# Ledger of designs, part 5: VHH binders against q8cch2

Target 1, 325 residues: q8cch2
Amino acid sequence: RFCGSLVSRTFSFHVSWRMEDPLFRLDLGWPKNSEYFTGATFCVAVDSLNGLVYVAQRGDNIPKVLVFSEDGYFLRAWNYTVDTPHGMFVSGTPFEQSVWITDVGSGPYGHTVKKYNSLGDLVQVLGTPGKKGTGLNPLQFDNPAELYVDDTGEMYIVDGDGGLNNRLVKLSQDFMILWLRGENGTGPAKFNIPHSVTLDAVGRVWVADRGNKRLQVFDKDTGEWLGAWDNCFTEEGPSAVRFTPDGKYLIVAQLNLSRLSVLLAPPSGSIGDCSVVSTIQLADQVLPHLLEVDRKTGAVYVAEIGAKQIQKYIPWHSRTPAFGA

## First folded at step 1 (VHH)

Design n09 (framework vhh_7nfr_2)
Fold by ESMFold2-Fast, scan of step 1:
Structure n09 (fold): chain B 325 residues (1-325), chain A 127 residues (1-127)
Amino acid sequence: as target 1 above (325 residues)
Amino acid sequence: QVQLQESGGGLVQPGGSLRLSCAASGFTFSEYAMSWVRQAPGEGREWVSSISSGGSSTYYADSVKGRFTIARDNVKNTLYLLMDSLKSDDTAVYYCAKDLGYTSGYVPSKTYYFDYWGQGTQVTVSS
């Protein structure tokens, strides 16, 4: 087994102890079957209703989608019609959950956002397989980074992990464009590598505008730009963003700092400035790329491309009582 | 089996130019961002430049921006680094590096991760 080479430019940083984090702890017992992480783990998605964790990894001649139980047991793997996975999200009805995967490959299945059923069968393709583009009729992608699907089935897609597009697209349940924002730039509602997208509990869309070192916020119904947070990201932009299920905090990854930040969520009437509540310092150079929060348990799953693993963080003070309480 | 083979290094005077090439095999080259990383004697590795999988985005370390150009040919599975206005501080072994499929190619100059490296090609800038 080969290891990747990780080096700081001028000085190596060594972390022997976790930074103080009053909100989360690492689950050392998850996963049970880490031997299946044979490639770089780029994204993770959670089926909270069925207790499943989906992981996508990159590499030739390996299974690209892995399915684990929430308790950490490997269940199955598949690799159908996936070239280069980047982001993923689980959505659906209580009776049938599906996994969406963004694909940034230049192969025959790349530049797409694809829906798979629980068996790994491809059931929907958005974009033109194998062809990047900027077109809107039909909708085309150029390195689509991530998506979020709300409980109504409306979709939010960030399209441009280093491609020519730098935009946020909202689609209806029937995949019609409802609104679109963005072009390459530093101004309001402009992006440079929009990398992650999520929704808060009060109808706001949050985008990790990674290259511009900020989070940007939009009204989910109109697409109106509501504000941005840059004061927490002066050293490096956010690669991933998710809310905790109670809506109190955002969890944000900063890839090259190997760090997760827990940020205080703003009230419904204002955006305000970014406030760091706590920091989870990961091991040096594990490179947290994308993350997901289990909306039932509050557990945070982090895809670490440098370490080729998914790590699970559990809330210290959840609503669920500890064993024997 | 993944292989990365660099060529084009050599001795050049300050102000001169060199073109480095990296021939890639054993993986789907067009799906991966590629980078150039250098290491001078007695120093740590320094990220120089990255290019996205499709070639639409390029990134450069501040020390080389405006002087170096990264390019790729996905039909020929080849990565290039065109180096102009070379300085004595550019003296290093230059490595071709395969990114883990990170398509934007962006890495801060202080940290980076790659799963495969070439054997390197020596660039010496001296009078």
Scores: ipSAE 0.000, ipTM 0.169, lowest interface PAE 18.0, mean pLDDT 84

Design n10 (framework vhh_7nfr_2)
Fold by ESMFold2-Fast, scan of step 1:
Structure n10 (fold): chain B 325 residues (1-325), chain A 125 residues (1-125)
Amino acid sequence: as target 1 above (325 residues)
Amino acid sequence: QVQLQESGGGLVQPGGSLRLSCAASGFTFSKYAMSWVRQAPGEGREWVSSINSGGGSTYYADSVKGRFTIARDNVKNTLYLLMDSLKSDDTAVYYCARVQYDFTSGYTESHFDYWGQGTQVTVSS
């Protein structure tokens, strides 16, 4: 299949036994400007209020952050102060949205969690640029994998994607450590490559503990370990986890299986066992890495590092509020 | 069934060059990213370089940037590491590894699903 030099993006091919999931369908018309995916696409974040989709990609001499409309049109790109992006999250007020990016490179911007305004200007740096570490005062990172910022501005960071750290850190809005959990291991509240982090609607933090082939769950206020799900991940650990906006489902990626799974969310007060509602099987080389859910529309954007693209999945029942509702 | 076999190591003087090769079999080599990882005596494993499945994207540890070049031949199912301007601190066993997922400077064993046996590189006067 491969002949000559492959210096450009490879077209992906999906081999699902169905073209759509019972809950979601692929938007074949998104994006409109896929030619801008010139590197491996590692993460995606959504500004639901302004209808923007942020994509980060890796490669030399290419723009690292791409901005698309929710309708799939390329709008702009950033080239500054990003070395090796891994995870990203959009947070802020309606009047001041920010993009957070985790950077895992060995370059001058690596081992950091950085905040950018909507124009791509760097406004905050957490960690020591270009230097990995385990320190807590100041807080240091070693390959920070992903972050989640709640509506209060409190932050949850998983560190790291193959570094020496294996921890979940909660920061206040002014970046002080509120609680920290984790060290390398297989026991409760221990991690092996904590790769993705999200919140549910009832005050629980969910971590994709990829190397241990499980999801782990913590109380957001105390950091108390509440349980884990491993029964859905016997073949491969989860690389990404997000909740649908109605809180009914989790969307999980399993990178090496090229698979997306829709899982039933547990009720408040119990964790139970993992229950699979449906799966979307992709071609083996696609490799879904991280994903994001548009909290307004419920659309799921998947960063596919092998296919070098972002794909958009739309729920069959999209809620668009009518005027006056 | 999956096999990775390194070759090309040996003894060189400081400032010298070596070319390492890794012969891959038992899987579709062209579909996987590949890496070189080294381990010096008494030290932990250190990630050296990675190359994507198509060969168009390469990544290097800061300690080897400008001195080492990673390359692949998907027709011959072979991975290469071209090492120039070798230093005594490059002395290590060099391993070929198949990447499970994305590239990072902080690679751990769990990022790789198959490893070769290693080839010894000794840089000494």
Scores: ipSAE 0.000, ipTM 0.207, lowest interface PAE 14.1, mean pLDDT 84

Design n11 (framework vhh_7nfr_2)
Fold by ESMFold2-Fast, scan of step 1:
Structure n11 (fold): chain B 325 residues (1-325), chain A 129 residues (1-129)
Amino acid sequence: as target 1 above (325 residues)
Amino acid sequence: QVQLQESGGGLVQPGGSLRLSCAASGFTFSSYSMSWVRQAPGEGREWVSSISPSGGSTYYADSVKGRFTIARDNVKNTLYLLMDSLKSDDTAVYYCAKEGTYGDYRELLTPYGNAFDIWGQGTQVTVSS
C-alpha cells in the first residue's frame, strides 16, 4: 500500500491486470531482482543454451547491461563501451556465446554494432564509433536499430532508428556485405524507421518497417522483396517482431499503443495478409519497445521503456491452462 | 565465362520508343539482380534502372521514372529495357550490368548496395530530330 508520501503512487508503470491471453501468461514471479532496473529498459536478448537473459538500459552512472538467470535472479552487470543501447542479440556456439548490441548514441561509442563476450569484454566493432554515416567501405551506420544473427554466423542489420539510411544490410560471418536493401520511402523494399529484424524457419527475413506501419519480407539469400503486411498495423507500426520457436506465430509490439499482438505465421509458399490470433493490452505508458523469444522454452521477454522493466510471458502449452485446455 | 550482350539501340526522334535487350550467359542469371546503366558523351556513368533476381522488385532513376520499364525473362536469360517518350537527354550508350560483390562500390552502386562486376559492350541510343 501507500504510506505518508504526497505521491499517490510509489510504483513504476505496470502491466494492466486483464484476462489471460489464450496463448501466453505473464510470469508475475520474474524477475526476482527488479531493483536493478534503474534506467529505461530498451532491449532484451536470451542465451537459451546457458539460461541467461541480457537486458540493456539507458541512463547516466548506472550499469548499461544487466544479466539475469532464466529463473529471474540477478547475476552481474557491465557497462564498458556502451553509450545508448537500442537492440541486442545473442549468438555463438554452446562453448562461447556472445552478445551483440546496437548503439545509437551521440557519445564516443555510438552509431555502432558491437560484439561482447559473456563477461562484457568488447570483441568486435562494426561502424565508426561516434560517427554516423552512409558509407559502405567501411560500413557506416546512422542509429542502427537491431540485428539478427543466423546459426551460420550471417548477420542482418536494420539501420535505422530515426537515422537517414533506412536500410537492411546482410553481412557474411567475416562482416562483408552480401546484399543491401532500402532507402527512405513508402514503396516496396523502402523503409521509414526499420526498427526490428528477424528470420523465419523457411529462409525469409522479416523487418518491422515502423514508420510505414507494416512488416516487410525478403528472401534471406538474394534479398528479393517477397511482400508486406500492413492490415494489422493501421493504428501504429510494429516496433518489434519475433517468431515462436515452433514457427506457428509472430509476436509483435506496438510501442505507443502499449500493445503486444500474436499473429499467425504464413505458410512457406505465400505471404498473404496478417491475421491476429490474440492481443495483450498493457497499461498506458508501459511502452513495449523490443522483445525476444527463448528458443528453448518459447518464453517471451518484453523490454518496456516507460515502465522501466522487462516482463516475461510463458506459453500456455508448456503447462495446462486454467480454462481446462 | 560470364558474358552480357546488349542490342536494340538506334536513332529515334523525340517522343519515340525503343526496346533494349541483354543476353546473359555463363552464370545463374536468376540468382542476380540486373541493371541498366548509361553514359552520355563526355559524362560519367549514370544508373538508370535495376531489377531483382525474381523480377518482383524494380527501381528507376527519377529522370526515367514513368517512361522506362525494366523486365527480365529468367527462362531465356534476357534483360529488357522498354523506353517510351524518349527525350534528347536520353542519348547515351546503354550498358547491361550484373550485380557485383562488396568492395566494388566505387564503380557504381545499385539500390542493393553492390557495385557491378560484369559489364556488356553497350548499345548506342541517339534521340534527335
Scores: ipSAE 0.000, ipTM 0.111, lowest interface PAE 21.2, mean pLDDT 82

Design o01 (framework vhh_4orz_3)
Fold by ESMFold2-Fast, scan of step 1:
Structure o01 (fold): chain B 325 residues (1-325), chain A 125 residues (1-125)
Amino acid sequence: as target 1 above (325 residues)
Amino acid sequence: EVQLVESGGGLVQAGGSLRLFCAASGFTFSSYAMAWLRQAPGKRREWVALITSGGSTDYADSVKDRFTISRDNAKNTVSLQMNSLKPEDTAIYFCAAKGRYYDSTGYLRLEYDYWGQGTQVTVSS
């Protein structure tokens, strides 16, 4: 409590005091094998069905993709055909999972969105390896930032992380362009560094329009622009966006402020205004870049490029039965 | 701990039949809607069939009149009878469970609480 606390009682709790978000707490015991974080950790993806956490890191002569258990144990690593990873998403079933990686490198594997099986074998390449471009037949990329794959297999890709293509692209399960929105600009459906993409529970696509300091929202089926949230981002744009599994909250990273924000999800039928429920202020050099939410547990994994680590946040209420319910 | 274990998959000729089973444990089975979903090679999961806690059934158009879903609450089992099988039915078939509240869009979006690991069905031409 803020009032009436005794000095000795306040002092005795200092060693365990946390200024965490009231909805989430840091799991200090995750990972168990942090020694494998030998490079800058740019993205994280979760296989909720098999309890696996994928981490991609940058650096020469190091393994680019690390696989951990949800309990924090290092399991394996692979490095083939990945140059400069930026965003990552796990899609599929526990029998046949796929790891998608966006690659922004200037090397032979760059400017691509690549699909790998669970063993790290390359099974699909979108884009022209090693060549940036604006073309649509075949589809080309210029620093593709992130992707999201719907349970139907439809894909949403934001292109790019500082490239010339400021676009949101929807692909079918067979990699055909269903719709495309965006060009460089500040107006509706225009982007400046579209950095992260996710879906909500009611058929809307949310894009972290980082350079324009806003989230933009689109109808997933038509690509129609539905609105934007800018009132929460006046100092720094969002670098990452994800919904909690119950659909109640958005979790957003603001990289240069070293901050995570928990936002209230919009009401059904409207976009509404941005409302901050709580914040997690990290140390200045941590730099949260991209994040992922475990669809089964609600755990939040944050890739921190400055600190060269992944941090795991777990929901407080998931451990405690509802008192007085 | 929650578990869903599929069985009954295998190789069958076009026009043939298979019956899949899913054994459930670790939750109040009778209160959950149960579904079958499939993933074909190079594709993502698609919903196939649903049976609610009350016994109501629904099917994807591609399998309507050929597949039948049923449940046995005493044995904590859901089954899928597959008749008139076609080569395009070749897929890994998954059992999935959705509890407490269920809406008509949730199962089509593949938003289930629990999943099995799948069983392979191969239909030769």
Scores: ipSAE 0.000, ipTM 0.074, lowest interface PAE 26.9, mean pLDDT 83

Design o02 (framework vhh_4orz_3)
Fold by ESMFold2-Fast, scan of step 1:
Structure o02 (fold): chain B 325 residues (1-325), chain A 123 residues (1-123)
Amino acid sequence: as target 1 above (325 residues)
Amino acid sequence: EVQLVESGGGLVQAGGSLRLFCAASGSIFSDYAMAWLRQAPGKRREWVALISSGGRTDYADSVKDRFTISRDNAKNTVSLQMNSLKPEDTAIYFCATRYGSSWPKTLSGYDYWGQGTQVTVSS
């Protein structure tokens, strides 16, 4: 080896923090090809069935969607019909996995939620490309922030990231509105920048209500508001939320504090209050935005817009607290 | 009526390889000639490779000996294996088809077209 592009390309900005969290450790060996992070990395999604990690980044004249193996090797990239990616989710059958991307740009592909097959071809568009709106027939978006697709094919979309809409929309597998909740406000079932959405193992929808500094919880079948957690977020709202595969913990990003929090999952039959189990403090410029959990391994992938990288955290099986082990 | 969907495009380094796929639905696939055409930035769409209903193939001079077109009638697919890729191969690649025995090398010769798949070859 020598000084130059090979050495500089292996120089890793993957580590913003090297101290071990009690529950998670940073995988210093992921990714192997960080040179492909040429723009601000906004979201990450995992195909746990095929061992693939999808990353979306922003910038002109660069590949906007990157595909890595779970071992960190760059495989391929796409940049067609993606303008300004914000959120991303992998769903589908074992025979046909798809990648959904929310697009918040002012360009020709913005204000959409788009489905790509595993090879990067556009196969479905929700919303009107390039046109923001509040309409329901057809369904329009204004800065759609994130989506989550259940194993049944039902979809949960939070719209939006600073737009006119402040709502949670549930769609059937054929894209019909099943229920909708939300308008701008601070009261129950009202949002200010609903930024991230996920499901727990017991039929509840969790929304990161970032501007109101809380998580809100809804029944997935009815859309009934079930409660909220605000006691962990007095300094900064949650920008991302995901459950660990065992259902014991929530992983939450607080972007402007450059921090990840591990929260105890609520007790059976109630929402309870938020309890912080541990925190991962990143350097101030890292800015964790959205994250994803590998359902098979429990690995946590974090999209860091300030550091322009994805970091991978692996569960410390031997360090899990007794009540969570 | 035939509907075509391309896949397999992406980013690759010069000297690398990609395989494109075109899935067809509608009329009996085995009766159709299949083609790949491409459109590079700022250029007109050009023919790249053809395969007839009987399996006869032809290639543009720019890709000859580097690209191989093949078909799988049981799966209603046509594939383009692209080897020794060059930055000049950067383009949107389109699948196109024509019913019958006609052997078109011009844009007007095709009955149905796919939406295209992006191929980017970096130097």
Scores: ipSAE 0.000, ipTM 0.077, lowest interface PAE 28.4, mean pLDDT 83

Design o03 (framework vhh_4orz_3)
Fold by ESMFold2-Fast, scan of step 1:
Structure o03 (fold): chain B 325 residues (1-325), chain A 124 residues (1-124)
Amino acid sequence: as target 1 above (325 residues)
Amino acid sequence: EVQLVESGGGLVQAGGSLRLFCAASGFTFSINAMAWLRQAPGKRREWVALITRGGSTDYADSVKDRFTISRDNAKNTVSLQMNSLKPEDTAIYFCAAELKYTYGTGYSPKFDYWGQGTQVTVSS
């Protein structure tokens, strides 16, 4: 049928020895048009309001940004003004959603965080195109890894993926720096390859501090450092972090272990220690890089750079799977 | 003043080849993406080929595997090698650059056309 062997070889479980249902299951029927994954798939973003899934992949002479329906059908693609995509996030109003893409290339579009409309038209550029830097006026980037945009329009950017800045930047909706934290290091509020950023439901910013093998947590309004989790990451740092829509769990990727972990969210008012609830062990060399959670359905989309695909995981009890879906 | 000057067009039989050249001046060539666009009589301008600063290339499906774009940053030139030409390739070919470069705020790629382009005519 579809390429089931390509999908299934990237998937295995670590089963709990307790009598428990799996938290997530692979949707073997997604996408319907996997033939469009012609390059290394680095990131994924979801427009929950319009039922769209954006994917960015790397390679010459291929479409760099792919748009699928949430049911897995290929809809459109575009590639102009995208050089080397790394991270993506969808934000906006219900009638006008936009996709933001971080670009780490050395070409004319690199070292930028760019906003596109749903048709792929470039509408905003942050950073200095084609020039890496540490400057704050104007704000410059060095391999910006990912961003998160709050419902208020405030932005959180981690910079960077192997660059020199090693920082978390908060911008207002009009792109002014509200606060900035970070420099290269191992201490509190210092980073080594800040790779992924997300918000929880109680006003905390979570950063995957990949090179330091930990998650770090900050107050979203002040930038105050609130704590870190390192006890789950002794072998490999987190490459991606997202919360489930109900706020109960974090989903984390560990790239070189080809592993996804579901972690218990801390209560409001404390950070505590990391607790692993379940693990999805992928086949060796799949390399889960970045992931996104559909805020409406709770589905988890994982960009797998080694397997050159996106996989979709569905919360076990969200609905009964359709035949052939 | 920004200038893009195209050359290399001409009349050729179907199945033949032509190489187009674009000389750029008046801007920092090495940091801009360069493109070739074409316009046939009575049709809109359409994109044909693109090259980034780093040399990454992309092509319209209608010309893929037949056309090759390249650049020489030392000479501020971009070229388009056109092979296996078809009558449907008959058009005026324009060199285009992303001419507006802004730091930090609003930005959209803009293509400007300088002069009249270069005419390519492919006979059956």
Scores: ipSAE 0.000, ipTM 0.112, lowest interface PAE 19.2, mean pLDDT 82

Design o04 (framework vhh_4orz_3)
Fold by ESMFold2-Fast, scan of step 1:
Structure o04 (fold): chain B 325 residues (1-325), chain A 126 residues (1-126)
Amino acid sequence: as target 1 above (325 residues)
Amino acid sequence: EVQLVESGGGLVQAGGSLRLFCAASGFTFDSYAMAWLRQAPGKRREWVALIYSGGTTDYADSVKDRFTISRDNAKNTVSLQMNSLKPEDTAIYFCARHSGYKVFEGSRYTDAFDYWGQGTQVTVSS
């Protein structure tokens, strides 16, 4: 039962010679060019169609967006019209991939949700750059935390990360408000720092209601509140939520505990209660913030703001000779 | 160590002008965005003006067209020229370095600043 720690800059990651997690393992060989992580890495997004991993980091006079291959090689970087990135999502077709970035703070690019092409050219801005607000016509943001874009092009945005707004907004492909839920509070369909948003395979929207230490669930078409899970989060609220591509599990980050939790997907026809299948305990002060799942491979990429890095976790077979032998 | 030292504050009549200075030391000044923020009595800190390392500037609506932020990278200074001052401009004015590296529990604009000066008082009389 040999245990040790891997050092990444000033942080360590605990590694056991005996495998305890049956579902995922750290890819020690990813990335190959970690020297490009010159700032605090806040979010990550995956272009599964082209095998690209986008990383956004904070700081001035450094590239804000880094592009890596799924094999860990640095490819390019850009920072035009990005101030303070918070969340990212990749959407589109093989012919026209887009990277969406939420930008927080009151700098000249802040309080926006911005669409970029694969080369970093700005092609769409939602919100008013540099101006926070609660307005709906035009739609304003106050520290928009994350977004999710459906294959139909419909968008789900959680706004915000500690601002005046505590809401989930659904937009059409043409950026019209289809429905909106939320206000500050602890009751059903109320939020305190809605931090992450994702969809499941059966038309439900899941929100990491971080300040209220729960996940909340909504019908994607109507915005009807369907339920909440709080029993897994008594120590710390969820900062990020994603489903595995097979729909069997949720991966959740708990930032201040430096922990990832793997949760069983809800039972058919109901929300049920939260059930933890496994946990990945990271070193102190690693601070997993947001994460993304590769829809093709099932790899989990975790943005670690304290460790200033992205780590990659790979689905693992219980029989080692069948995987990686 | 990082040091930010403000100067140039004082008492001024409404309609008057003041120029604030911030002397920076202990870091590579030309690599960082710099800002001025203010705090009026009984209120939270609010940003006033920001200048990026490349010289691009941004201003709060309340001070736009009246205040001008500038920097001198050779002298490690950032300045705020304040014209057409109003009683509501009365506040302690802070020089701050924008790093974007702070952990945020709830994203607030002020949390993006990692080092602050002690502040300089500006009082505008009617």
Scores: ipSAE 0.000, ipTM 0.121, lowest interface PAE 19.9, mean pLDDT 83

Design o05 (framework vhh_4orz_3)
Fold by ESMFold2-Fast, scan of step 1:
Structure o05 (fold): chain B 325 residues (1-325), chain A 124 residues (1-124)
Amino acid sequence: as target 1 above (325 residues)
Amino acid sequence: EVQLVESGGGLVQAGGSLRLFCAASGRTFSNYAMAWLRQAPGKRREWVALITSGGYTDYADSVKDRFTISRDNAKNTVSLQMNSLKPEDTAIYFCAADWTQGYLPKSSYEYDYWGQGTQVTVSS
C-alpha cells in the first residue's frame, strides 16, 4: 500500500546527513540572488581569474546566460545568439577570458559551439547554426554536449547528447581537427551519449560515456584509448566529470540518482580502479546535470535541472589550510 | 512543433502483450527524444521508457526486460512493445517529446510536447 509521503528513501536518516560531505560542504549563502534562476539551469562555468560564475538556463522570455561573482552576487545577464544551452567552459589567457557554450536547439543558433567574450559578444561559431550533421569539412554537430579547452587553446568536444553523433573531437587553436574518436557502440572508444569531457593533470582526456555507464580515458595528443571505469556506475551513468585542482579527486554527477560522487584520481602511470571516496546524496528530483570546479579555490558548482538552481560546494581545507601543509 | 497521437491501448490479460504506437506530425521528428510515461489511477505520472534521436534507449526498473521502445523516423512513429504484462501496468500511457535535450531524465521533467494518452488495462 502507498501511504502518501511515507516513503523509505525520502525519509532515510542518512540522506539528510549527506548534504555535507567529509571533503566538501554546501555553501548555504551562495548565491545571494537566486531569484534570477527562472529557468532550468543546465550548465555552469567558472572564470577563476576574475572570480566570475557563468550559468546557462533554458526557458522562454528569460535571460539565458547569468553572471555571478564567486561571492554569489548577480552582476549581469545576456541572451545574445543562445537558443538551447547545454554545456559551458571558460577559457583564455591571463589577459582575456572567454566563455564557450554548446547549443543543442533546432533554432537559428542550435547545433553549435560558440565563443563569447566576457561582455557577452559572440566572437566565434563552430558548426552550422540551425543545422545538425555528421560532416567534418566543415565540422558539423548534432546536439554537442560539452567542451573542454586546454591552456594551449586546444579543444575537446563531445558530440552528442542523444543526437546521431557519438564522438570525441580534438581541435587545434585554429579549429582544425587534430583527431577524432568514436561511433555509436559499447566497445572501446565507442560511445553512447558522450555527455561530459575533461582533462587530468597528466595529459589524459576523460569522457563521461553516460549511456554506457562508464568513464573512458584517452591520450590527449594521439587520441589513443587508455581504458575505462565502469565498476562505480552500475546503477547510473555519469552525466558530468571534473578533477579537483590538486588532481587528487574526480567529481562526477549521476543525474537520475540525484547524486554526486567523489572518486580517487588514478596514478599518472595507469588508469587504476574506480574507487568512491565519498558521495553527496541530493534530494530526489534535484537532478544534477553538469558541474564545474573553480581551479583557484576548488569550489564545485553544480547545475541542477530539476531544482532549477546552482549549488556551490566548498572544500573543507580550501579556506583553512591543514596543520602541517 | 510536434503533435502526438497515441494508439494501441486496450484490455489484456496478465502475462499478455500489447504494442502502443505514437504518431508524430510536424517538423524535425528525427531530432526529438521520445518518451513514454504512464499514470495509474490515483497516482502521479511516472516515466517508463525513452529513445533519443540517435537511438539510445533506457527503461524504468519496473519494466526492464519486459518493454521495448523503438522509433521509425521515416514514418514519424514511436512504439512501445509491452510483454509479460502485470495488473500493476494498468495506466494511461502518454507519448512525450523533448527537442531541448538528447537524454531525458527518468523523473517527471517537463516535456515540450505531450499526447492525450491511451488506456491500458491488465486484468488478473
Scores: ipSAE 0.011, ipTM 0.454, lowest interface PAE 9.4, mean pLDDT 85

